# Ledger of designs, part 30: VHH binders against Methionine synthase reductase (mtrr-1)

Target 1, 246 residues: Methionine synthase reductase (mtrr-1), of Caenorhabditis elegans (q17574r271to516)
Amino acid sequence: TKPFEVLVVSAEFVTDPFSKKIKTKRMITVDFGDHAAELQYEPGDAIYFCVPNPALEVNFILKRCGVLDIADQQCELSINPKTEKINAQIPGHVHKITTLRHMFTTCLDIRRAPGRPLIRVLAESTSDPNEKRRLLELCSAQGMKDFTDFVRTPGLSLADMLFAFPNVKPPVDRLIELLPRLIPRPYSMSSYENRKARLIYSEMEFPATDGRRHSRKGLATDWLNSLRIGDKVQVLGKEPARFRLP
Key: E = the ipSAE of ESMFold2; O = the ipSAE of OpenDDE; V2 = 0.75 times the mean of E and O plus 0.25 times the DockQ between their complexes.

## First folded at step 19 (VHH; framework vhh_ozoralizumab_d1)

Design v13 (from u26 with D111L; at its last look DockQ between E and O 0.01; V2 from the best seeds 0.00; counts 0 for: pae E 18.5 > 2, placed apart)
Fold by OpenDDE, look of step 19:
Structure v13 (fold): chain B 246 residues (1-246), chain A 123 residues (1-123)
Amino acid sequence: as target 1 above (246 residues)
Amino acid sequence: EVQLVESGGGLVQPGGSLRLSCAASGFTFSDYDMYWVRQAPGKGLEWVSEISWSGGSTKYPDSVKGRFTISRDNAKNTLYLQMNSLRPEDTAVYYCAAHSDEYTLSPSEYLYRGQGTLVTVSS
């Protein structure tokens, strides 16, 4: 389904944001405007926000790839004519004509823990023998437990990995190939009235771990917290929640 | 038709008080954060106060904090600004606005804004 634009009309804290004892909750109100007619709201429905990746994190990754200076240049993606892959195609989540910044901001999930194939690419992209050794261990059959314990379980992001292995310089085209699609985030509507939906969300935080030196808020949490009155945001059509209000 | 009508402005001496009102119509008032902004002669637009749609949260710049109080009555579709301890530098046209950012200084970024009410603080 094609995303449509809604307008942020309200944002407030419903709990004390300075309390360490109470989890912070916020309420966001969005106006569907002309799209209200196509929204067949049912209690318990959720809307999906197209949440972009953080700009700073995107810049960090692009810089490590050595392509930050051309991040905003329009480019056209094409399939390598020498590819041996049968039925090779450009992924549907990536536009044919785009910019690197746009792809890494809106199309690619840079927060998802890298899979073993991507770890392999990282291993091949470092000149440091110790980094290479460790990365090869993580993506090996023998290293499955290490991979699970150190990468998957703690949910290390691509940025976390690049920070942990400072000499890794991955090729941007391989990242584009291997990174998963950035998926819109669902939020249940607490109410819908007069073309406006209210959403209540709790802040999500990920603690510091061995591979993540500092705690951080969830992708959607940070983004939602950054929303201002008047902001236009992209949402997908609602999806029915498993739970329906009576 | 969306309307925001400010009232309550006038001439007041330094140290005096005024209470501004804004009557809203033509939109769902209770769903919008509301703002007061002001424009002094020869100066740009300045954010004065913010209140969330429910009234549960208010914000003020340092310039008016402790002196001004924003409130709202959603049942009456009315926004208020109690201004105490007024100073000459508070002289401005005060506008009620909806759907704005507290850092927005461009009038074009407000979804709705009234005609304003003049507040003059002079001895």
Scores: ipSAE 0.000, ipTM 0.217, lowest interface PAE 14.5, mean pLDDT 86
Fold by ESMFold2, look of step 19:
Structure v13 (fold): chain B 246 residues (1-246), chain A 123 residues (1-123)
Amino acid sequence: as target 1 above (246 residues)
Amino acid sequence: EVQLVESGGGLVQPGGSLRLSCAASGFTFSDYDMYWVRQAPGKGLEWVSEISWSGGSTKYPDSVKGRFTISRDNAKNTLYLQMNSLRPEDTAVYYCAAHSDEYTLSPSEYLYRGQGTLVTVSS
């Protein structure tokens, strides 16, 4: 389905944002404009936000790959000729022209904790023998407990891993291959009236810990909190198509 | 072959509880965010809950928040939905779902969905 734009017309608190014992809830209202007449939404329907990754984290990752200076240069995606994946035929992607900044901002999930294949690439991408040894341990069978306890359960992102292993300089092509695709984030409409939808969301925050520079909220929460009246936002709505996201 | 098999549905009285299970196979379950969706008779699909790949983040619409709890066991490749304080409007076929990870660059995504399990809440 094709994303369409909606307009942010309000953003406000639903709960006390200063209470330490109550999670902050925010409400935003978006105006569907002309799409309202076509799409016919009901309260309780889900809308999917196309949430960009934070520019600061994108720039940090691209700098560590050594490609920040060419991030806005047009490039063409192609199939890696040495791929060994099952179902390696991915012909639709070889002809898309884009930039590295667009790819890492809108297409790739940089917040999901790296899987062990990506950790192996990180291990191969450092000249520091202590970093290499530790990263190889994390992707080994013997290191399974540490991988779970240190990486998966805390929800460390790629940026967190790069911060923890400062000499790792991964090849950008391998990141594009191995990072999950960034998917739209579902939020149920709490109400829908006069082509406007209200969405209530709870704040999810990850406090500062080993490997993170600051406490952070979840990707969608940080982005939604940054929206101002007048901003345009890309969404996927309820659409009769051959695929559906929850 | 990706497979998602829901179970645990049935007939329950208002105010009752039910636990749904979804057995996953054919993909690396621990790499996927998982979802429950439902379809009431004569209505469209409604998103019910989301859980991150690790289980560290859960989300619910207001219609079920505080009554439903999503969880997962990555060691057993199983997704769960605990449903408490059930109401007649919760009557639906419940599906577990996962996003496709087929390396698309489009904002749209392939969704794998099981065959569903029926939950009926009636006196």
Scores: ipSAE 0.000, ipTM 0.136, lowest interface PAE 18.5, mean pLDDT 73
ESMFold2 (binder alone), look of step 19: mean pLDDT 80; pTM 0.798

Design v14 (from u26 with E50R D101F; at its last look DockQ between E and O 0.01; V2 from the best seeds 0.00; counts 0 for: pae E 14.7 > 2, placed apart)
Fold by ESMFold2, look of step 19:
Structure v14 (fold): chain B 246 residues (1-246), chain A 123 residues (1-123)
Amino acid sequence: as target 1 above (246 residues)
Amino acid sequence: EVQLVESGGGLVQPGGSLRLSCAASGFTFSDYDMYWVRQAPGKGLEWVSRISWSGGSTKYPDSVKGRFTISRDNAKNTLYLQMNSLRPEDTAVYYCAAHSFEYTLSPSEYDYRGQGTLVTVSS
């Protein structure tokens, strides 16, 4: 499905945010405007928020790739003809021209803990022998415990890994290939009336949309907490389609 | 060149058993979650088993739970599917598939997929 824009018309605390005795709950109300006519929602149905990655983390990653200075230049997505990935196609309805900033802000999941293939690319992308050795250990057969203990369980993001390994300068095209798609986060509507949806969430009770226990929860909560009246946000009205970037 | 080569398919009677294997080459097998996916005649793709990259976690849909067992041997770069108590409804082409990410997939989202092996369950 295609994302569409909705307007934040209220963002308020449901419980006292300064009480240490009660878990904080927030209410967000969004206005669907003309999109409401195409949607037949009921209370309990989900809205999927397109949660952007934080600008500081995006800038940090793009700088490390050596491409921050061209991040806003228009570029065209292409399919690597040497890949054997199934369905490696750009969807026909998606605008094929984009920027690196748009890709890393809205399309790629930079918060999910890197898998071992991505860590291997990081090892290949450093000039420092000590960094290379450590990253290769994390990818080795003998390094399975270390990978679990120091990457997966703590939920380190790509930015965390790059901070820990300052001489790693990964090729941006390899990151685009290996980073997961950024998946919109579902939130159940408590009400839906007059083209407006209300959502109530608790800071401690929002699960990850794709079952990942550590990489998406902090991003969505922080972003929702930042919303103000008048903000325009991207949503999907239906469960998101899953895809791989070429 | 990445290759996933399935074998072990064939004709079997209802109630019988088959063991499928998938030989992997051209990538680091132990870095990937592995899947068996099937396509019955006239139907879409359906996943039938998942195993984590380390082999520590397995998942099955209700349609095959208790009858199918996925396993892997990372030293041999090989994925297996033991299929017991086979039914005519299990007739399908079975595909081996790989994915390096840890989020929910449709069959069209795998990083790599093999060419498949036919399993026919009939008397």
Scores: ipSAE 0.000, ipTM 0.217, lowest interface PAE 14.7, mean pLDDT 75
Fold by OpenDDE, look of step 19:
Parts: C-alpha cells; structure tokens; sequence
Structure v14 (fold): chain B 246 residues (1-246), chain A 123 residues (1-123)
C-alpha cells in the first residue's frame, strides 16, 4: 500500500517530561483530511507512520562511505550484468531512480542490528588488522556468541558499529544490498473522530552499552517528538484491527 | 515491460481544450503517484500536475491551476489530463510519469515516464 499524507494538528506531553519516575508520554493528533473517506479506521486501530532515519546519522554513514558529496545526486540503480546470482533483483524497498540520501533516509533501516553478512563486509572494508580480526570473529561460526552478546542483543546500529570500528569504510553499494527495509512504525489510536486520530505514545530509550557509547531514544520516538502542529507526515493505512473500543 | 503511452495531443487554438490520456502497463498502477510533466521547445522539464495513488489528492502549479484537471482510473490503469483555456505557452510535449517514492520528492524524479504527446496551441 502507498503512504498518504496527514496533518499534525496537535502535539503535547501528557506526562511530566522531566520526571525520571514516570515514563514520558506524548499525545499527537493527526487529521486525515480528504483521505478520511478512503479509510476505515476505528478506535483501537493502528496507524503506521513512515519514520525517516535521522539526518545526522545518515550523513555520518554516507561520509564514512565516502559518498556524502554525491548524496543528493540523482542516480539509477542497476543490477551488475556480471552477477552470478540467480534472479538478482533490486529490492522492492529501493527505488530504481533515487538519491543516496533518500535511500538511506527513507528506505533502508540503518538502526537495525547488522547481520553477519554485513559484518563480513565491514571486516573487508577496514585497513586496520585488529578491527578486521575482531569483525571476522563476530561473523564467524565460532563467534556466534560474541555476535549475539555484542551486536544483536544490545541492538547495535550500523552507526554504532562504525563508531566502534573507526577505520571501517564500507562500500555504499554493499550497504544498499544488505541493509533491510525501513518499516513504518505502528501506533494505536486512542480515539478517532471527525477525520482526526489521536495517538498516545511512550518514549523508547536504548541505554548505553559496550558498543553504544551513549543512550539514545528510539527512531520513532525521536521523530515523533520532533513533530509540531502543521507538519505533514506520511502514514500507511491498515485494515481495521480486531480490537474495538467498547 | 513497463509502458506509459500518452495520447490525445494535437493542434488546438488558444482558448481551446484537450484531454490527454496515459495508458499504463507492466507495473502496479495503483501503487504509484502519477504526474503530468511537459517540456517546451528549448526549455526544461516542467511539472504540471500530480495525483496521489488513490486519487484523493491533486496538486497543480500556479501556471495551470484552474485550467488543468488531473484524474485517474485505477481499474483501467489510465491517467487523464483535462486541459481547458489553453494558451500558446502551454505548447509542449506532455509526458505521463509515475513515482513510487514513499515520501514527497521533487517532481523531477520519476520511476517511469512515457514517450510523450505533442500539444500545440496556436492561432
């Protein structure tokens, strides 16, 4: 399904944002406008927000790839004619004609923990022998425990990995190939009336770990927190949920 | 194979009307926002109309607003452009274009574009 645009008509904190004892909650109201007639949303249903990756993080990754200077140039993706892969296809989440910035902002999940194949690419993309050795260990069969404990369990992002291994310079085409699709984030409606949906969400935070130097908020949390009245955002519709408010 | 085939172009006098059609095939038409763009002789590509995938939203530049109307029939995989009150400055090759980006981008970026149909407005 294709996303459609809605208007943010209210955004406010419903709890004390400075309280350390209470999880911060925020309420956002969106107006579906003309799209309301096409939707069959009911209270309790979820709205899927198309959440972009943070600009700073995208820039960081593109810079490490050495392609920040061409990030906004239009490019056309093609399959290498010399590929030996059977049924090689451009992933559906990657558009044929686009920009690197757009792909990394809206199409690719750079916050998901890198898989072993991507870790291998990172290992091959460093000039530092110690980094290479460690990365190879993480993507080896023998290193599964280390991979799980260091990368997967704490949920390290690509940026976290690049910070942890400062000499890694991955090729951008391999990142495009191996990074998963950026998926819209669902939020349950607390109410729906007069073409307007109200949502209440709790902030998500990821603590500092060995591979993550600083705590950070969730991708969707940061983005939702940045929304202001008058903002236009992209959402996906979904079939009504089984749950109905009494 | 993806195809966008424009039709309906021709010669028309100032103040006249034309209706363009675009037949789409080879891709899921209903998943794409559709555009009409035009290129006048010696000029660059100009966006003239947009319609969302569902048809629920339309946009026009000021240059054609109130004169042009974009519409679509997803069941027929067809895009339309009703052009009224045509002016000499509307003379151009008109292209049908498709965009599947999840976010609103510049109208200069399209996934697919047709071969175009010539519209000439002259007395």
Amino acid sequence: as target 1 above (246 residues)
Amino acid sequence: EVQLVESGGGLVQPGGSLRLSCAASGFTFSDYDMYWVRQAPGKGLEWVSRISWSGGSTKYPDSVKGRFTISRDNAKNTLYLQMNSLRPEDTAVYYCAAHSFEYTLSPSEYDYRGQGTLVTVSS
Scores: ipSAE 0.000, ipTM 0.241, lowest interface PAE 13.3, mean pLDDT 87
ESMFold2 (binder alone), look of step 19: mean pLDDT 82; pTM 0.820

Design v15 (from u26 with S54D Y103F T104Y; at its last look DockQ between E and O 0.24; V2 from the best seeds 0.00; counts 0 for: pae E 9.5 > 2)
Fold by OpenDDE, look of step 19:
Structure v15 (fold): chain B 246 residues (1-246), chain A 123 residues (1-123)
Amino acid sequence: as target 1 above (246 residues)
Amino acid sequence: EVQLVESGGGLVQPGGSLRLSCAASGFTFSDYDMYWVRQAPGKGLEWVSEISWDGGSTKYPDSVKGRFTISRDNAKNTLYLQMNSLRPEDTAVYYCAAHSDEFYLSPSEYDYRGQGTLVTVSS
């Protein structure tokens, strides 16, 4: 299904945002407008928000790749002719003609914990022997437990990894290749009336851990919290069949 | 050179069992999620089973759930599919496939795939 634009018509806290005892909840109402006919609402249904990656984090990654200066230049993606991968194609979530900024903002999930292949790329992209050693340990057979405990389980992001290993300079093409698709985030509709969907969501937070020096909010949480009345956002009425949600 | 070589296919009667193997080489096997997919005559590729790179997670479609079991030995670079209670509708060429992104669900988007092994379930 193709995303369509809806209008934010209300956004408010429904709980005390300063309370440490209760999770902060917000209520957002979106107007489907002319797209209301496309939404076959059933009680309990969710809408899927197309959530972009944070600009600062995208810039950070692009800078580490050494390509921030060309991030907004139009480029055409091509398949490496030497690839042994079958059915090599540009993923449907990535446009052939695009910009690096656009790809990393809207197409690639930079918040997902890097897989072992990506960790290996990071290991190969550092001039620091200690960083290389540690990264190789994490992506080795012997380091599976460490990988699980320190990277996967705590859900370290690519930015977390790059911050933890400051000498790593990954090639941007390998990141594009290995990063998963940025998937729209589902939120249950608490009500749907008069072309308006009401959503109540709880903030998601990831605490500080060994590989993440500071706590952060979830990608969707941050984005939803930033929404204001009058904002136009892209949503899907159905789950994309092609991808799994985290 | 990347290779995935399936074996273990053959003719079996309904209700019978087969065990498929897939030998992987030319890539870091333990870095990839592994899949079994199948293609019946005149039909498209169908996802049959999935196992995570560390073997910690397995998934099945309803069509084979409870009958098929996927497993892997990373030390041997080998993927397995135990198929029990086989049915005529299980007749297909079975392929071993590898992918590094666990989010992909489409059988057409695997990184690597073998030549396949034929499984025929018939009386």
Scores: ipSAE 0.096, ipTM 0.547, lowest interface PAE 2.0, mean pLDDT 88
Fold by ESMFold2, look of step 19:
Structure v15 (fold): chain B 246 residues (1-246), chain A 123 residues (1-123)
Amino acid sequence: as target 1 above (246 residues)
Amino acid sequence: EVQLVESGGGLVQPGGSLRLSCAASGFTFSDYDMYWVRQAPGKGLEWVSEISWDGGSTKYPDSVKGRFTISRDNAKNTLYLQMNSLRPEDTAVYYCAAHSDEFYLSPSEYDYRGQGTLVTVSS
């Protein structure tokens, strides 16, 4: 399916007097508008939100790559599904054309903990010998326990890693190659009436710990909490999976 | 340019053997876990085997365990699948796939996938 826009028409807190949950619950309502006629939903079906990455994190990453000042310039990118390059030649005659800001905001997953190839690029992208040594250790078999304990289990993002290693300046084209694709997030509808879907969700918070600057909520929760009446959001009506693997 | 090129498919009788190869280029092969997946005509993809980036760990679903052996040669940037005791149910296009994040794997998360090689098991 192709993503389409829906309109936020309410966002509010709810109380569930029959729930044993302590966490805050919130509700949003989105208006499907003209798309309601083409799609049929039942309560309990999932809506898949195309959750954008936070602008502050995108700007931080692009600044560290040295490309923030050109983030909104048109770039030539390959139409290869998994490999995209930035072409500095005259745009508009070769490949899919987009911007770095769009790519990092809507297309690439910047919150997933980096894997070995990305950490190796970070190691190759610093002149600081202490940073290089530590990053190479995290890629090694000898450092696998440290990788698990300090990167994977805490859920450190690329931005968190760049903060911890301030002299790392990765090439933007290598990040585009190695970052995973951003996958829409499912949320169940509590009701669907008159072209409007309502959903209720619980808040999550990741507390401040070693390697994080401050406590923060999950990406999708933070984004949902930021929605205001009148915002337009992109959704899918069906799961976007390409493979099913047992 | 990243490439994964499968070879070694063909027609074989039930009970026979084949060895598939996958030549990798354009990336650091030893950073990636490697996978074989297959797709029978008109059906979904099925995971067939997995080998860790350093070659130290292999995994198989019950449907092929004991019959298939995955291996890799990091010096040659090549992945292999030895398939023994082949059955008609093994008929499929076999794809080589690479994935770098061993902790985050779903059907849609393979970093790279080849074009496939057809294996037909028929009398």
Scores: ipSAE 0.006, ipTM 0.474, lowest interface PAE 9.5, mean pLDDT 76
ESMFold2 (binder alone), look of step 19: mean pLDDT 82; pTM 0.821

Design v16 (from u26 with D101Y Y103D; at its last look DockQ between E and O 0.05; V2 from the best seeds 0.00; counts 0 for: pae E 15.8 > 2, placed apart)
Fold by OpenDDE, look of step 19:
Structure v16 (fold): chain B 246 residues (1-246), chain A 123 residues (1-123)
Amino acid sequence: as target 1 above (246 residues)
Amino acid sequence: EVQLVESGGGLVQPGGSLRLSCAASGFTFSDYDMYWVRQAPGKGLEWVSEISWSGGSTKYPDSVKGRFTISRDNAKNTLYLQMNSLRPEDTAVYYCAAHSYEDTLSPSEYDYRGQGTLVTVSS
């Protein structure tokens, strides 16, 4: 399914955003415009937002890779002929001709906790022996618990890891290889009328932890919170909810 | 060279049991979540089972839940699938597959996959 553009026509808080007692909820209304004909709405349906990664975080990662200066240069993606991965292909949502910035902004999930293979790459990409040791420990059989407790369970992002290990300079090609795809985020439509979909969402927050010094909001939460009236956003066609109202 | 070699397939009667094995080499086995997928004649790939890299988490589709059990031995770089109460509809080529993340992916999105072992359930 190809993404299409919709227009944000309203965005407001439905709860007190300063309340510590209740979870903040926000309502966004999007106009499908000419794409309305493509939407066969049923109660309970969800819309999928193409959520980009934060620019600052992308810049941070690219800088650590030493490629920020070339981040906007056009490049052509190709499959490494030496890859042993099966069915290696460029995902349909990734353009063959692109930029590093675009890839890290729209194609790669930099918020997902790094897998062990990526942690190994990080270990190999530091000149600091203490960092290397710690990262290798996380990748070792003996460090499985530490990996789970420190990286997986808290849901540390790549940026969190790079911040925690300041001397790590990973090669950008390995990041591209190992990072998962950035997936559009589903949100249930509370209503659909007059070509307009209304969405109500609760903010997601991740608390501070050992590997994340400050609490942060979810990727989609931050992005949705940043939306204003008049913004154009990319959405994928809806998928039916598991439960359909009669 | 990355290799995943499945074994243990064969002919079995309905209600019977088989145990599949997958021997992994050429990559760090313990860094990957492992999967079993199958392809029945004339059908596409179907996810059958999942186990996390640590072995601490397993997942099954409803079609095999309660009948199949996935397990792994990281020291031996081996993945297992115990299949009980086999049914004719379980007839398929079974593949071992690897991926570096814990999300359930389409079989086509796995990093590595073996050549498969045939399981035939027939009276």
Scores: ipSAE 0.240, ipTM 0.632, lowest interface PAE 1.6, mean pLDDT 88
Fold by ESMFold2, look of step 19:
Structure v16 (fold): chain B 246 residues (1-246), chain A 123 residues (1-123)
Amino acid sequence: as target 1 above (246 residues)
Amino acid sequence: EVQLVESGGGLVQPGGSLRLSCAASGFTFSDYDMYWVRQAPGKGLEWVSEISWSGGSTKYPDSVKGRFTISRDNAKNTLYLQMNSLRPEDTAVYYCAAHSYEDTLSPSEYDYRGQGTLVTVSS
């Protein structure tokens, strides 16, 4: 399924945003334009939004890798067909032509807390012995509590880790290999008429729990809330699940 | 391949109990906050329960507080929902869902969701 562009034609609150209730509902209408002729949507089908990573975080990461100056140059990617991992240098696999900026903006999840294998790569990518020792500790069995308390639970991103460890300069190809794919976010259509789909979503905010830092909205909700009439957004059209309530 | 497989649904009398299970594979289960959501006939998705990645925090809407208990076993990659004092309005398809962030934004927005298990509460 290939992403395509749709146009935001309305965005409004359907619940008073000044209410003291926990939830606020937004209604967004997107226009499929000419793509509607190729798609067969029904009410209840899902639209999958391709939510981009924030540009400042992408630029910071690419700069730390020493590749920001070539971020917009075309490069070849190989995708391992068995594992679906992205590798920039594997000959003989399916190749895609893209840029590093596009990859880190739309394809890779840079907000998820780094796993221990990625932390090991960060440890291998610093000249500072104190940074190396700390990063090796975080990815060790003995450091599991510290990893949980200081990385996983607070939800630190790759950018947060690079800021905390200023001498780490990771190889960009290892980041591409180890970062998860950025997953499109599904939203159900409440209606579909005349090439336009209406979506209603609720915002739920939770206070910090289980050692989480301050409450925050996720990447998708912040992005959706920022949409204005006239914005163009990337979506995937997927068939709905075949199992439905009778 | 990521999979979430729900089981344990069925027909139960009002006031009865049922335990749902969700077997997870293809991802690091202990990195994810887990959720139960449900869809009653003719209704949209409704959040039913949330448990943090460690199991240290659980949350419930008023409609199920005191009747439902979410739990997880990270060693077995399994999520559970114990449902007590079931009512006819609890009739729904129950879905297991995972999200890599600690925040929950929308019942329809999760990184992964299973295919569901039907719970019917009737006489």
Scores: ipSAE 0.000, ipTM 0.184, lowest interface PAE 15.8, mean pLDDT 74
ESMFold2 (binder alone), look of step 19: mean pLDDT 81; pTM 0.812

